Miniprotein binders against q6w4x9r395to579. Designs and how they scored, part 8

Target 1, 185 residues: q6w4x9r395to579
Amino acid sequence: GHCSLEGGSFVTTFDARPYRFHGTCTYILLQSPQLPEDGALMAVYDKSGVSHSETSLVAVVYLSRQDKIVISQDEVVTNNGEAKWLPYKTRNITVFRQTSTHLQMATSFGLELVVQLRPIFQAYVTVGPQFRGQTRGLCGNFNGDTTDDFTTSMGIAEGTASLFVDSWRAGNCPAALERETDPCS
Below, E stands for the ipSAE of ESMFold2; O stands for the ipSAE of OpenDDE; V2 stands for 0.75 times the mean of E and O plus 0.25 times the DockQ between their complexes.

## First folded at step 11 (miniprotein)

Design vb4 (at its last look DockQ between E and O 0.01; V2 from the best seeds 0.00; counts 0 for: pae E 17.0 > 1.5, placed apart)
Fold by ESMFold2, look of step 11:
Structure vb4 (fold): chain B 185 residues (1-185), chain A 112 residues (1-112)
Amino acid sequence: as target 1 above (185 residues)
Amino acid sequence: DIREEVKKLLEESRKLIEEAKKAGDEEAVRLLELAVRLLEEALKTGDPERISYALLFLSMALITAAKKKGDPKAEELLEKAQELLRKALEENNPELIKEAIKLIKEAAELLG
């Protein structure tokens, strides 16, 4: 399955449901029991445009009990707060420069992340078939049904992206309902 | 019959929700309540693939609880159930779903 974060503010879920949102926060992109040590993938958004309400992806974070790997738009990779030269390896994760503009995080547990650093910071998440029906977060639930991809952290299917996205905040942030939201067609 | 076994598993899962409420474990309550809702919806369709996805989510919720309780036998049963469910989806084989339900029920009883 494939989930993408493109154009600064656009998301396409594992079930190919597109949407757009703006928010200044860290959001849970993917949680799954298939990720070892309570792993989660998170996305960080911050202000990016002329309007105060416009935001874009600025970092992607993989967090588990062992690691906090941050890949940021300033092209720095850290683990647990320490900057790392690439290639960087742990027991089950390798981060390396795929091209002059792309970084890749490969894992032994079926998660792959490719980050485009320039000209626009974008992220592409690939998960193996073992993740089917076992994901939650902004990338959706990977169950083959786009009608319930906007399932909140409370388990409520919403018709709009704003309530869905707001439910996946991973910190103290203004709610998306306080901002103009323009969901993708 | 898958329907009857799912109904029994739903009953056990609801008991675990009540125990999680008593323990003040809000994460377990939220995950298990979502899992129960997904499984109830899947049961209405009778679709083995949707039932398998819902059971995978329930297994995830129960693994989370088993890790917090420190119950490695329940974890092992649930991991095996997930493997069976992935194979059921991969091979389009609903008979593996029945075997997985048995393992999930055994794990839920250990956690209850």
Scores: ipSAE 0.006, ipTM 0.125, lowest interface PAE 17.0, mean pLDDT 79
Fold by OpenDDE base, look of step 11:
Structure vb4 (fold): chain B 185 residues (1-185), chain A 112 residues (1-112)
Amino acid sequence: as target 1 above (185 residues)
Amino acid sequence: DIREEVKKLLEESRKLIEEAKKAGDEEAVRLLELAVRLLEEALKTGDPERISYALLFLSMALITAAKKKGDPKAEELLEKAQELLRKALEENNPELIKEAIKLIKEAAELLG
């Protein structure tokens, strides 16, 4: 399964359902029992302009009971709050730079993350087949059915992206907006 | 020629993968295989920067193996290699890459 966060506000689920939203919060991208130590992948969005529609991905966070890894445009920070030289390795996770513009997070448990740092901060999530039907969050449920991808954290199917996305907020943030704006914003 | 030296290092790395398999060190196998892939990709373009990143990863992978084998000398060499590679990236200095490769090769020989 491949999930992409592109263009600042576009998401394509594991089931290949595309949608867009504008929000300035941290959202759960991926939760799954297949992630060890209650692991979760999250996306941090922030304002990139003056309008509510000018939002962009600014960081990706992997959080578990053992690790906290924050990948941003400028640095990789771990749970101690310190920037780390790459490659950075934990027991099951390795973060490394492949090119001047691309970072990767490789794991032993079937999660792979590629982050494009420039010119636009974008992220690509890949999960193994063992994750099929066992994922939740903005990346969807990876069950081959696009019609139920907008399942909220409470297990309710939503018809709009905004309500769906809002349900996966990791903190207290303004409501997400679903507006047709410049994809580059 | 950096490319030629990397190719030699690739060969040594592949040998280490086989040894890691025999030893049942799954982590080392995984990391080294990824390192090899990264190096191979880097060699496609021959970009010193990409090569440096790949070598950083290889060094890390080998450090992991060195720790398990209890070879502090190998670890030291690899840590120094990483330092040189980081400096190479900062200064865009291919000579530092060559020096790093020498250290990595020496470490690989110790681990083999």
Scores: ipSAE 0.752, ipTM 0.890, lowest interface PAE 0.6, mean pLDDT 93
ESMFold2 (binder alone), look of step 11: mean pLDDT 83; pTM 0.824

Design vb5 (at its last look DockQ between E and O 0.02; V2 from the best seeds 0.00; counts 0 for: pae E 15.7 > 1.5, placed apart)
Fold by OpenDDE base, look of step 11:
Structure vb5 (fold): chain B 185 residues (1-185), chain A 112 residues (1-112)
Amino acid sequence: as target 1 above (185 residues)
Amino acid sequence: DIREEVKKLLEESRKLIEEAKKAGDEEAVRLLELAVRLLEEALKTGDPERISYALLFLSMALIYAAKKKGDPKAEELLEKAQELLRKALEENNPELIKEAIKLIKEAAELLG
């Protein structure tokens, strides 16, 4: 499965459903029993302008019982709040500077992440086949059906991106705005 | 030589980019172009570790293309390649990288 966070507010799910939203919160991108130690991948969005529609991805966070890795425009920060030199290696995770503008997080458990730092902060998430039908979050459920990607944290299928996205908030934040993208356009 | 094999792989990848453009698959184009760039950068240093990471991303991009085309064989090859690359990183084993490249090339040929 391949999930992308691009253009500041665009998301394409593992099932290749594109949508757009505007929010300023931390959201769960990927949660799965296939991630060890209750791991989850999260996305941090913030205001990038004065308008409510001016929001952008500012960081990606992998959080588990053992690891906390924050990738932002300011490079990599660990659970101790310390910026690390790259490559940064844990037991199962390696963060590597691929280019001056791109970082890659590789794992031993089937999760890969590529982050473009500049000029636009963007992220590309890949999960192995073992994750099929076992993912939840903004990246969808990876079951080959785009029509049910907007399944909320409570297991309810939503028709709009805003309600879907809001259900995956990791904190107390304002409601997200939405604009759905037609995949046939 | 890993570098030589990667160069050949790059050529195949560039062909796939052109095909993706013709097909109007913008996402495939974007992913593959990024993969190619990353791999080119890795080749500048020739560092096996960096090459491995770049190949992981290329494999990801190609898996996307494989799914779009509906080629499960290509997808399987690429998934295996990713596994080998992860092992290569863990074990610092260049032979695993070479094997991964072989699989990626085979997959790329299937997609072309």
Scores: ipSAE 0.016, ipTM 0.290, lowest interface PAE 5.1, mean pLDDT 87
Fold by ESMFold2, look of step 11:
Structure vb5 (fold): chain B 185 residues (1-185), chain A 112 residues (1-112)
Amino acid sequence: as target 1 above (185 residues)
Amino acid sequence: DIREEVKKLLEESRKLIEEAKKAGDEEAVRLLELAVRLLEEALKTGDPERISYALLFLSMALIYAAKKKGDPKAEELLEKAQELLRKALEENNPELIKEAIKLIKEAAELLG
C-alpha cells in the first residue's frame, strides 16, 4: 500500500483517497500493531509562503520505544536528537541517501519511507500487505474502502478532511481551518 | 510519580476492556486493547513524549466509550486531558501529564 505527502499539503491515503489540508502541527501519519515497539510515523507541518493559512510538510518522524528518527527539510537526519551520517543503520532500520535529493528509510518490518528533500519536501510511505486493515492515521486504514479513510482517532468516519485531520493531532496546536483543509477551498 | 499514576490508569483501563468484552463491543475492545498496549510500551521507555502520545490515544478510545454510554461529563474530562497533554508536549512539561492522567482516571471511573 502507498501513501503520499506531496506538494506541501496534499495527502493520498493507502486506499488512494486524496485530500488537502493546512495545519501547523505534528500529526500521526501511521500507527499499526505491525510496527515494532509501539512505532508510529508522524508528519510535521509548519507555515509556508506569505499566507498565514498556508502550511507544508517540514519533517517526518519515526517514533518507537527505541528510536526517534527525524528527517527534516534541513536535510539533517537525527536519531534521539543526535545527527547521523548516512548510511545509518539500526537493528531494524536503514536510512540512506538514494540520490542527491532523496533519502530512503528501509525497515525489516515492512515499512518503507522515501523522502524527497528538494525542490519540494515530499514523503512517500509504502507498507507491505501485512499492514492491510491494520493502519490508522492520516494515511487511512488500508482496508480497500475509501469511504472510511477519514476515520478519526476515535474510530468515527467523517465526511470532511478537517475533522479527520484534527483528530490526529499529536501536539499543542490550533485546529485546522475547515475552509483551508478542503480540497475545494 | 507519573509511572505509578499510569499503572493505576492501566488497571482502570483493563477493567473497561473486560466490560466491553462482556457487552460484546468489539470496536471498544479493539481500541482500548491497542491503547493499553501503547501505554504499557511507552511506560517502559520512561519517555514523557511517548507517554503523552499514548495517553492521547487512550483518551481518544475512552471518548468513544463515553459517547456510546452517553456520558458528557466523561467526554468533557477527556477533552480537557487531551488539551493538557498537547500542552505538555509543546512545553515539555511533565507536571501537565500528571494533571491529565488525573482527569483521565476520573473519566474512566465514570465509565465503569
Scores: ipSAE 0.006, ipTM 0.156, lowest interface PAE 15.7, mean pLDDT 79
ESMFold2 (binder alone), look of step 11: mean pLDDT 85; pTM 0.853

Design vb6 (at its last look DockQ between E and O 0.02; V2 from the best seeds 0.00; counts 0 for: pae E 13.2 > 1.5, placed apart)
Fold by ESMFold2, look of step 11:
Structure vb6 (fold): chain B 185 residues (1-185), chain A 112 residues (1-112)
Amino acid sequence: as target 1 above (185 residues)
Amino acid sequence: DIREEVKKLLEESRKLIEEAKKAGDEEAVRLLELAVRLLEEALKTGDPDRISYALLFLSMALITAAEKKGDPKAVELLEKAQELLKKALEENNPELIKEAIKLIKEAAELLG
């Protein structure tokens, strides 16, 4: 299964459903029982332009009970807050420079992350077949049906990307929907 | 060859960007310019998966334009192209990518 974060604000799910959103937060990109030690992959978005409606990807985070690996747009890789030279290896994770512009995080548990650092910070997530039907988050549920890829953290299928994305917030941040829903009259 | 077909699609997409600029459709311009850049970058890699992701993005941008013009045939072609690209990603099958490109080009011609 493939999920991508491209152009700073665009996402394509494991079931190939494309969408865009604007929000300033850390979001759960992928959760699955297939990830060891309560692992989750998260995406960090922040303002990228002069308007409040423009945001872009600034970091990708893998978090488990053992590791907090951060790959940020400044090209620094940390684990548990400590900067690491590449290649960096744990028991089941290796982070290395794939090319001058790309980093790769390869794992023994079927998750692969490729991060494009330049010209635009982008991320590409690949999961093995054992993940089918067992994912949650911004990358969708990987069940072959795009109509329910916008399933919220409470299990409700939404028709809009903004409600779906807001439900997957992983940090204390304003809901992206609130400013767009204020009554005008 | 997929590279040659993508180059033809890029040229058609650039024409649509110019039409969107003339029409004052700033959203279509933004989406299409980003889609073209992503597809150009994917083409440099030669990676079929990256090309497929970029084509999915372009298809989304074109659907937005097709809905604004009220062109349901273009939407139908683009949705079928997205189905083929999903299958191509699952099967790593470049012939499905080539077929999707043909559908996207047909839709782009309807819109331009």
Scores: ipSAE 0.006, ipTM 0.218, lowest interface PAE 13.2, mean pLDDT 80
Fold by OpenDDE base, look of step 11:
Structure vb6 (fold): chain B 185 residues (1-185), chain A 112 residues (1-112)
Amino acid sequence: as target 1 above (185 residues)
Amino acid sequence: DIREEVKKLLEESRKLIEEAKKAGDEEAVRLLELAVRLLEEALKTGDPDRISYALLFLSMALITAAEKKGDPKAVELLEKAQELLKKALEENNPELIKEAIKLIKEAAELLG
C-alpha cells in the first residue's frame, strides 16, 4: 500500500483515493496493530500563507513507546527533541539521507517512509501486505475499497474529507477546511 | 575511479551479506541489503553525493555487524570513514570519498 502527501494539502490513501484538505494540526496518518510499541505515523501541517487555504505539510513524526522521530523541512531528524546525525538507527528504525533532497525511514516491520525535502515538502508512505485491512488514519484502511476510506477514528464513515481529517487530529487545533484552493507548495 | 571502487565494495558487501545470513544476524542482513541497493542506485547516477550517502549507510550497517562480532578496529575504521564522507559532502571533495572507500574496504576485510 502506498499513501502520499503531496502538494501541501493533497493526500492519496493506500486505496488510491485522492482528497484535499486544509488544516493546521498534527494528524494521525497511520495506526496499525502491525506497528510495534503502539507506533503511529503522524503529519504536521502548518499555515504557509495568509489565508486559511494556504497550508502545507511541514513535518512527519513517527511516535511509539520507544521512539519519537521527527523529520522536518530543516533536514533535521530529532528524537525526543534532540537533533540526530544521519544515518540514525534504533532497534527497528533507520533514518538516512537517500539523495540530496530525499530522506528515508526504513523499518524492520514493513513500514517505509520517503520524505522529499525540496522543493516541496512531501511524504510517501509504504506499508507491506501484512497491513492490509489493518490501518487507520488519513492514509485510510487499506482494504481495497475507496468508498470507506473516510472512516473516522470512531469508526464512522464520513462523506466529507474535513470531518474525516478532523477526527484524526492528534492535538487541539482548528477544524480542517475543505476548500478547493491552491495550497502552499 | 570512484565507480570502480564502489563496485568492488559492492562485491565485498554481498559476501558479507551471505556471512551474516549464515550467522543468523537478520539485522545485519537487512541493513546490508539496503546498503547494497542504495549503492547500486547511486552508481546509476554517478552522483558523488548520492554515493556518499550510500556509503554512509553502508558504514553504519557494517558498524552494526562489527559491534556484534566484537571487532573494535573495524568500528574505528568505519567511524573514520563516516567522518570523511561527511567532509566529502560538505566540501564536495571526491578524494575524501576515495579515502573513505579505502577504510570501508579495510573494515569489510576484517569482517569477512
Scores: ipSAE 0.764, ipTM 0.895, lowest interface PAE 0.6, mean pLDDT 93
ESMFold2 (binder alone), look of step 11: mean pLDDT 84; pTM 0.835

Design vb9 (at its last look DockQ between E and O 0.07; V2 from the best seeds 0.00; counts 0 for: pae O 1.6 > 1.5, placed apart)
Fold by OpenDDE base, look of step 11:
Structure vb9 (fold): chain B 185 residues (1-185), chain A 112 residues (1-112)
Amino acid sequence: as target 1 above (185 residues)
Amino acid sequence: DIREEVKKLLEESRKLIEEAKKAGDEWAVRLLELAVRLLEEALKTGDPERISYALLFLSMALIYAAEKKGDPKAVELLEKAQELLRKALEENNPELIKEAIKLIKEAAELLG
């Protein structure tokens, strides 16, 4: 499964469904029983301008019972809140600079993350086949069906991206704005 | 030499990018292009660890293409390659990297 966060406000699910939203919150990108220690991947969006439509991805966070890794444009912050020099390695997670503009987070449990730092902060999430049908969050459910990707945290299928995205908020944040993209475009 | 084998693999990957473009599969194009870039950068240093991670990503990109094309054999090869690469990272064993490259190349050829 391949999920992308691009252009500041665009998401393509594991099932290849594209959508757009504008929000300023932390959202669950990926939860799965296949992630060890109650792991979850999250995306942090913030305002990038004055208007409500000017939002962008500013950080990606992996959080588990054992690890907290925050990847932002300027730094990688770990459990103790300190910025770390790369490469950073834990028992089953490695973060390193792959290119001048790209960081990679590699894991031993089938999750891979590539983050483009510049010119636009973008993220590419890949999960192994063992994750099929066992994912939830903004990246969808990875079951090969795009029509049910907008399943909320409560298991309800939504027709709009905004309601779907809002259901995956990790905190108390304002409601997201929606702009649908044509999957055939 | 791992570098030489990777260069050959890059050539095959670039062909697949062109095919993906012709097919209009934008996701495949993006993933493969990124994978190629990552691998090219890894080759600059020649660090086996970085090469391995880049190859992991390439394998993932190729799995996407293989799944879309409906080639389960290619998927199997690539999944095996990923396993070998992970082991290579754990064991610091360049021979496993070479084996993985062979599998990835074979898969790429199937997709071409």
Scores: ipSAE 0.374, ipTM 0.707, lowest interface PAE 1.6, mean pLDDT 91
Fold by ESMFold2, look of step 11:
Structure vb9 (fold): chain B 185 residues (1-185), chain A 112 residues (1-112)
Amino acid sequence: as target 1 above (185 residues)
Amino acid sequence: DIREEVKKLLEESRKLIEEAKKAGDEWAVRLLELAVRLLEEALKTGDPERISYALLFLSMALIYAAEKKGDPKAVELLEKAQELLRKALEENNPELIKEAIKLIKEAAELLG
């Protein structure tokens, strides 16, 4: 399973469902019982100055009871607020530089993350087959059916990305539905 | 040549992977297998920068193994190799990469 977060706030789910959204919040990308210590992968979006997009990815966060690993646009990696030299490891997570432009997080529990730092901050999530049918969040439910990938945090399948994305906000953020979405014809 | 020295390191690293499997240390196996993959990919490019990043990761994987086996001499060699690799990246100096490889090979032999 592959999920991608690309420039212009484009997302492609584990079931290959593409969508775009406009929001300035932290969103849950992936929750699963397969992630230890109540782990979750989250994405942080902020307003962009680019005239053709309203928001862009600025950080990816892995949060569990033990760790809060932040990989941000400023190329600094932190765990629990503490900056780390790369390569960095915990008991089951490692973060390291693949190239001058790409970082990777690898784990013992089947989650992999590749972050492109330049020219545009983007992220690519890979999960092993044990995650099938056991994911929730912006990356979808990984059940092989694209028609229900927009399942909200309450378990309701929506027809629009905006309602789906709004349901996956982490913390107190303004609802994205109050903003005019990017028109498409 | 750096390529030949890295190939020798890969051979030794693969032996250490088999030892980690026998010991049942799945995290060591994961780290070492990833290190081997990164170094193999870096060799295809011939890019000293990518080789340095891969060697930094291999050194970290070997430090994990050395600490688990209680081998402080290997840890010391590997920490020195990491210092050289960081300096090589900062200075764009491939001679420091060669020196780091020597230290990593020495440490890998102590662990094997």
Scores: ipSAE 0.629, ipTM 0.868, lowest interface PAE 1.5, mean pLDDT 87
ESMFold2 (binder alone), look of step 11: mean pLDDT 85; pTM 0.857

## First folded at step 16 (miniprotein)

Design pb22 (at its last look DockQ between E and O 0.90; V2 from the best seeds 0.82)
Fold by OpenDDE base, look of step 17:
Structure pb22 (fold): chain B 185 residues (1-185), chain A 112 residues (1-112)
Amino acid sequence: as target 1 above (185 residues)
Amino acid sequence: DIREEVKKLLEEARKLIEEAKKAGDEEAVWLLEIAVRLLEKALKTGDPERISYALLFLSMALITAAEKLGDPKAVELLEKAQELLRKALEENNPELIKEAIKLIKEAAELLG
């Protein structure tokens, strides 16, 4: 399964359903019992301009009981608040630079993350087949059905992206907006 | 001639993977396999920058193995190699890459 966060406000789920939203919060991208130690992958969005439609991905976070790995748009990688030199490894996670513009987080449990730093901060999530039908969050449920990807954290299928996205907020943030704006924004 | 030297290291890394498998060191296998993939990709283009990143990862992988084996000499060599590689990236200096490769080879021999 492949999930992508592109263009600042575009998401494509594991089931290949594309959608767009504007929000300035931390959102759960991926939760699964297949992630050890209550692991979760999260995305941090922030305001990038003056309008509500000017939002962008600014960081990706992997959070577990043991680690809080943050990859930010300024190329700083931290674990539990401490900056780490790359390549960096824990017991089952490693973060390293592939190219001048790409970082990667690799795991021994079937989760891969590629982060493109420039020109736009973008993220690409890959999970192994063992995750099929066992994922939840903004990346969807990876069951081959696009029609149920907008399932909220409470298990309710939503028809709009905004309500779906809001349900996966990791904190108390403003409501997400679903606006049809210039894809370059 | 960095490309040729990297090819040699690549072969050595593959051997170390097999040894790690025999030893049941799953972590070493996991990390070295990533290193091999990075090296292979870097060799396709011959880009010194990508080579340096791949070698940095290889060094980290080997340090992990060396620490488990209790070989401080190997760790020292590999840490020095990482230092050289970071400097190589900053200065765009291929000679530093060559020096790093020598150290990595020496360390790999100690671990084999």
Scores: ipSAE 0.872, ipTM 0.945, lowest interface PAE 0.5, mean pLDDT 94
Fold by ESMFold2-Fast, scan of step 16:
Structure pb22 (fold): chain B 185 residues (1-185), chain A 112 residues (1-112)
Amino acid sequence: as target 1 above (185 residues)
Amino acid sequence: DIREEVKKLLEEARKLIEEAKKAGDEEAVWLLEIAVRLLEKALKTGDPERISYALLFLSMALITAAEKLGDPKAVELLEKAQELLRKALEENNPELIKEAIKLIKEAAELLG
């Protein structure tokens, strides 16, 4: 299965359901019992330059009990807060440059991530067949049925993206609609 | 011809994968298979930058194997190769890629 985060704010789930994403927080992109050490893939979104109505991907995070790998749009790769020279490896994960504009994170457990750094920061997630029907998060449930791809963190299938996206927020961050430019600034 | 030297390294990497499989070294198989895929794509494009990135990855895979085998000479050669490859990327200098390939070949011969 393939999930993509493209054009700053567009997502296509593992079951090929496209939707537009608008939010400014860290979101759970993928959780699965197939990920070792309570692993999860997360996506960080922030305001898109001069537009207050648009958001864009600014970092991708892989978090487990062993690792916190952050790949950011400023082209820095860290693990557990320390910057790493590429290529880099842990026991089950390696991060390396494919081209001057593309990084790859490969794992021994069936998860692969490709990150385009330039001209627009974008991410592409690939999972092996063992993940079928066993994923949760913004990339959907990977069960071959697009009608339940908007399953919230509470297990409820929604017909629209808004409640689905908001349910997968990680951390304490305000809703995008509450953030605005101060007109006196 | 850099492409011919890369092709020879690709053959050595495939040979090392078979040896790793016989040894039951799943980590080495995994890393070397990634290196082979990167080298095949780089060889097809002929792009010196892509070749440098693929060789940096191969060097890391071989360092991992060398450390398990307790071969400090192979590690030293591969670390020098990585420095040359980083210089090649900074300076856009394909001659440094050729020098790095020689060091990687020496290390691979020690390991195989």
Scores: ipSAE 0.782, ipTM 0.918, lowest interface PAE 0.7, mean pLDDT 84
Fold by ESMFold2, look of step 17:
Structure pb22 (fold): chain B 185 residues (1-185), chain A 112 residues (1-112)
Amino acid sequence: as target 1 above (185 residues)
Amino acid sequence: DIREEVKKLLEEARKLIEEAKKAGDEEAVWLLEIAVRLLEKALKTGDPERISYALLFLSMALITAAEKLGDPKAVELLEKAQELLRKALEENNPELIKEAIKLIKEAAELLG
């Protein structure tokens, strides 16, 4: 299973369902019982400083009861905000560079993440076959049926990307409708 | 010639994977298998940058094994190799890659 976050505003799910959205929040990208210690992969979006979309990906976060790994432009930060030299490892997660422009997180539990750092921050998520039908979040449910990939955090299949995406907010951020107002910035 | 030295390291890494499997060291097997994959990809390109990143990873994988075995000399060699590889990347200096490979081979000998 492959899920991609491209152009800052485009997502392709594990079942190959493409969509785009506009939001400035942290979102649940992937949750699964296959991730140890209640692990989740999250995506952080912010307003773009470039002209290709309203919002763009600025970080990817892996969070569990044991680990917090934040991957952003030119920085990998773990627990308590400490930057780490690469390659970095825990018992079951490693983060390393393949080139100056690409970084990879590999795990022993079937999750792999490739991050393109330049020219545009993009992320590519790969999960093993044990994840089939056992995923939730922006990457969909990995059940082979694209019609229900927009399943919300409440378990309801939605017809629009915006309702689906807003349901997966993970941070302290207002709903997308509240971002329609101009908060003096 | 760097490519030939990397091919020799790749063979040593494969041998160490089999030894780690026999010892039940699942973490070392996992890390070394990643290192082998990275070295194979780097060899296809011949790119010193990709080779350096792959060797940095191999060195970390070997440090993990060396610490479990309690071999501080191997750790010392591998940490020095990592320093040389980071410098090679900063300076675009392939001769530092060759020096790092020598240290990694010496450490692998201590672990094998």
Scores: ipSAE 0.704, ipTM 0.896, lowest interface PAE 1.0, mean pLDDT 85
ESMFold2 (binder alone), look of step 17: mean pLDDT 84; pTM 0.836

Design pb31
Fold by ESMFold2-Fast, scan of step 16:
Structure pb31 (fold): chain B 185 residues (1-185), chain A 112 residues (1-112)
Amino acid sequence: as target 1 above (185 residues)
Amino acid sequence: DIREEVKKLLEEARKLIEEAKKAGDEEAVWLLEIAVRLLEESLKEGDPERISYALLFLSMALITAAEKLGDPKAVELLEKAQELLRKALEENNPELIKEAIKLIKEAAELLG
């Protein structure tokens, strides 16, 4: 399966459902029992450097009990807060440069990430067949059925992206407002 | 010339993969298979920059094997090769890539 984060704010799920979202937070892209040490892949979005009216991907994070690997648009790779020279490896993960504009993170457990650094920061997630039907997050559930690709963290299938995306926020970020602070008055 | 030397390293890497498989060294197989893919891609594209990135990865894979085997000479050769490759990228100097390849070949011979 392939999931893509392109054009700053466009996502295509593992089941090939495209959507676009607004928001400036860290979001869970992928959680799965197939990821070791309670691993999760996350995406950080912030206001665009080209257009401050839009949001864009600014970093991708792989977090587990042992590692916090951050690949950012400023071309710095850190693990647990320390900058690393490339190529870099841990026991099951390696991060390296394939071209002057592309980094790869390869794992021994069936997850691969390609990051385009320039001209626009984009990410591509590939998972092996063992992940089929066992993924959660913004990249969808990888079950071959697009009708439930917007399954929230609460297990509810939504027809629109907004509630789906908001449910996968990671960390302490305020929810996106539909109108003002209290849209229900 | 540089392409022919890279092809020779590619064949050596493939031999080391088979040895790692026989030894049940899953980490070495994994890293060397990535190195082989990057080397093959670099030969298809052909540019020195991409070759340098592939060789940096091969060097890391071989350092990992050398450390496991307790071979400090192989580690020293490969670390020197990485220094040359980073300088080659900084200066756009293919002669430094040739020098790095010689060191990588020497280290690979020590390892298998």
Scores: ipSAE 0.779, ipTM 0.916, lowest interface PAE 0.8, mean pLDDT 84

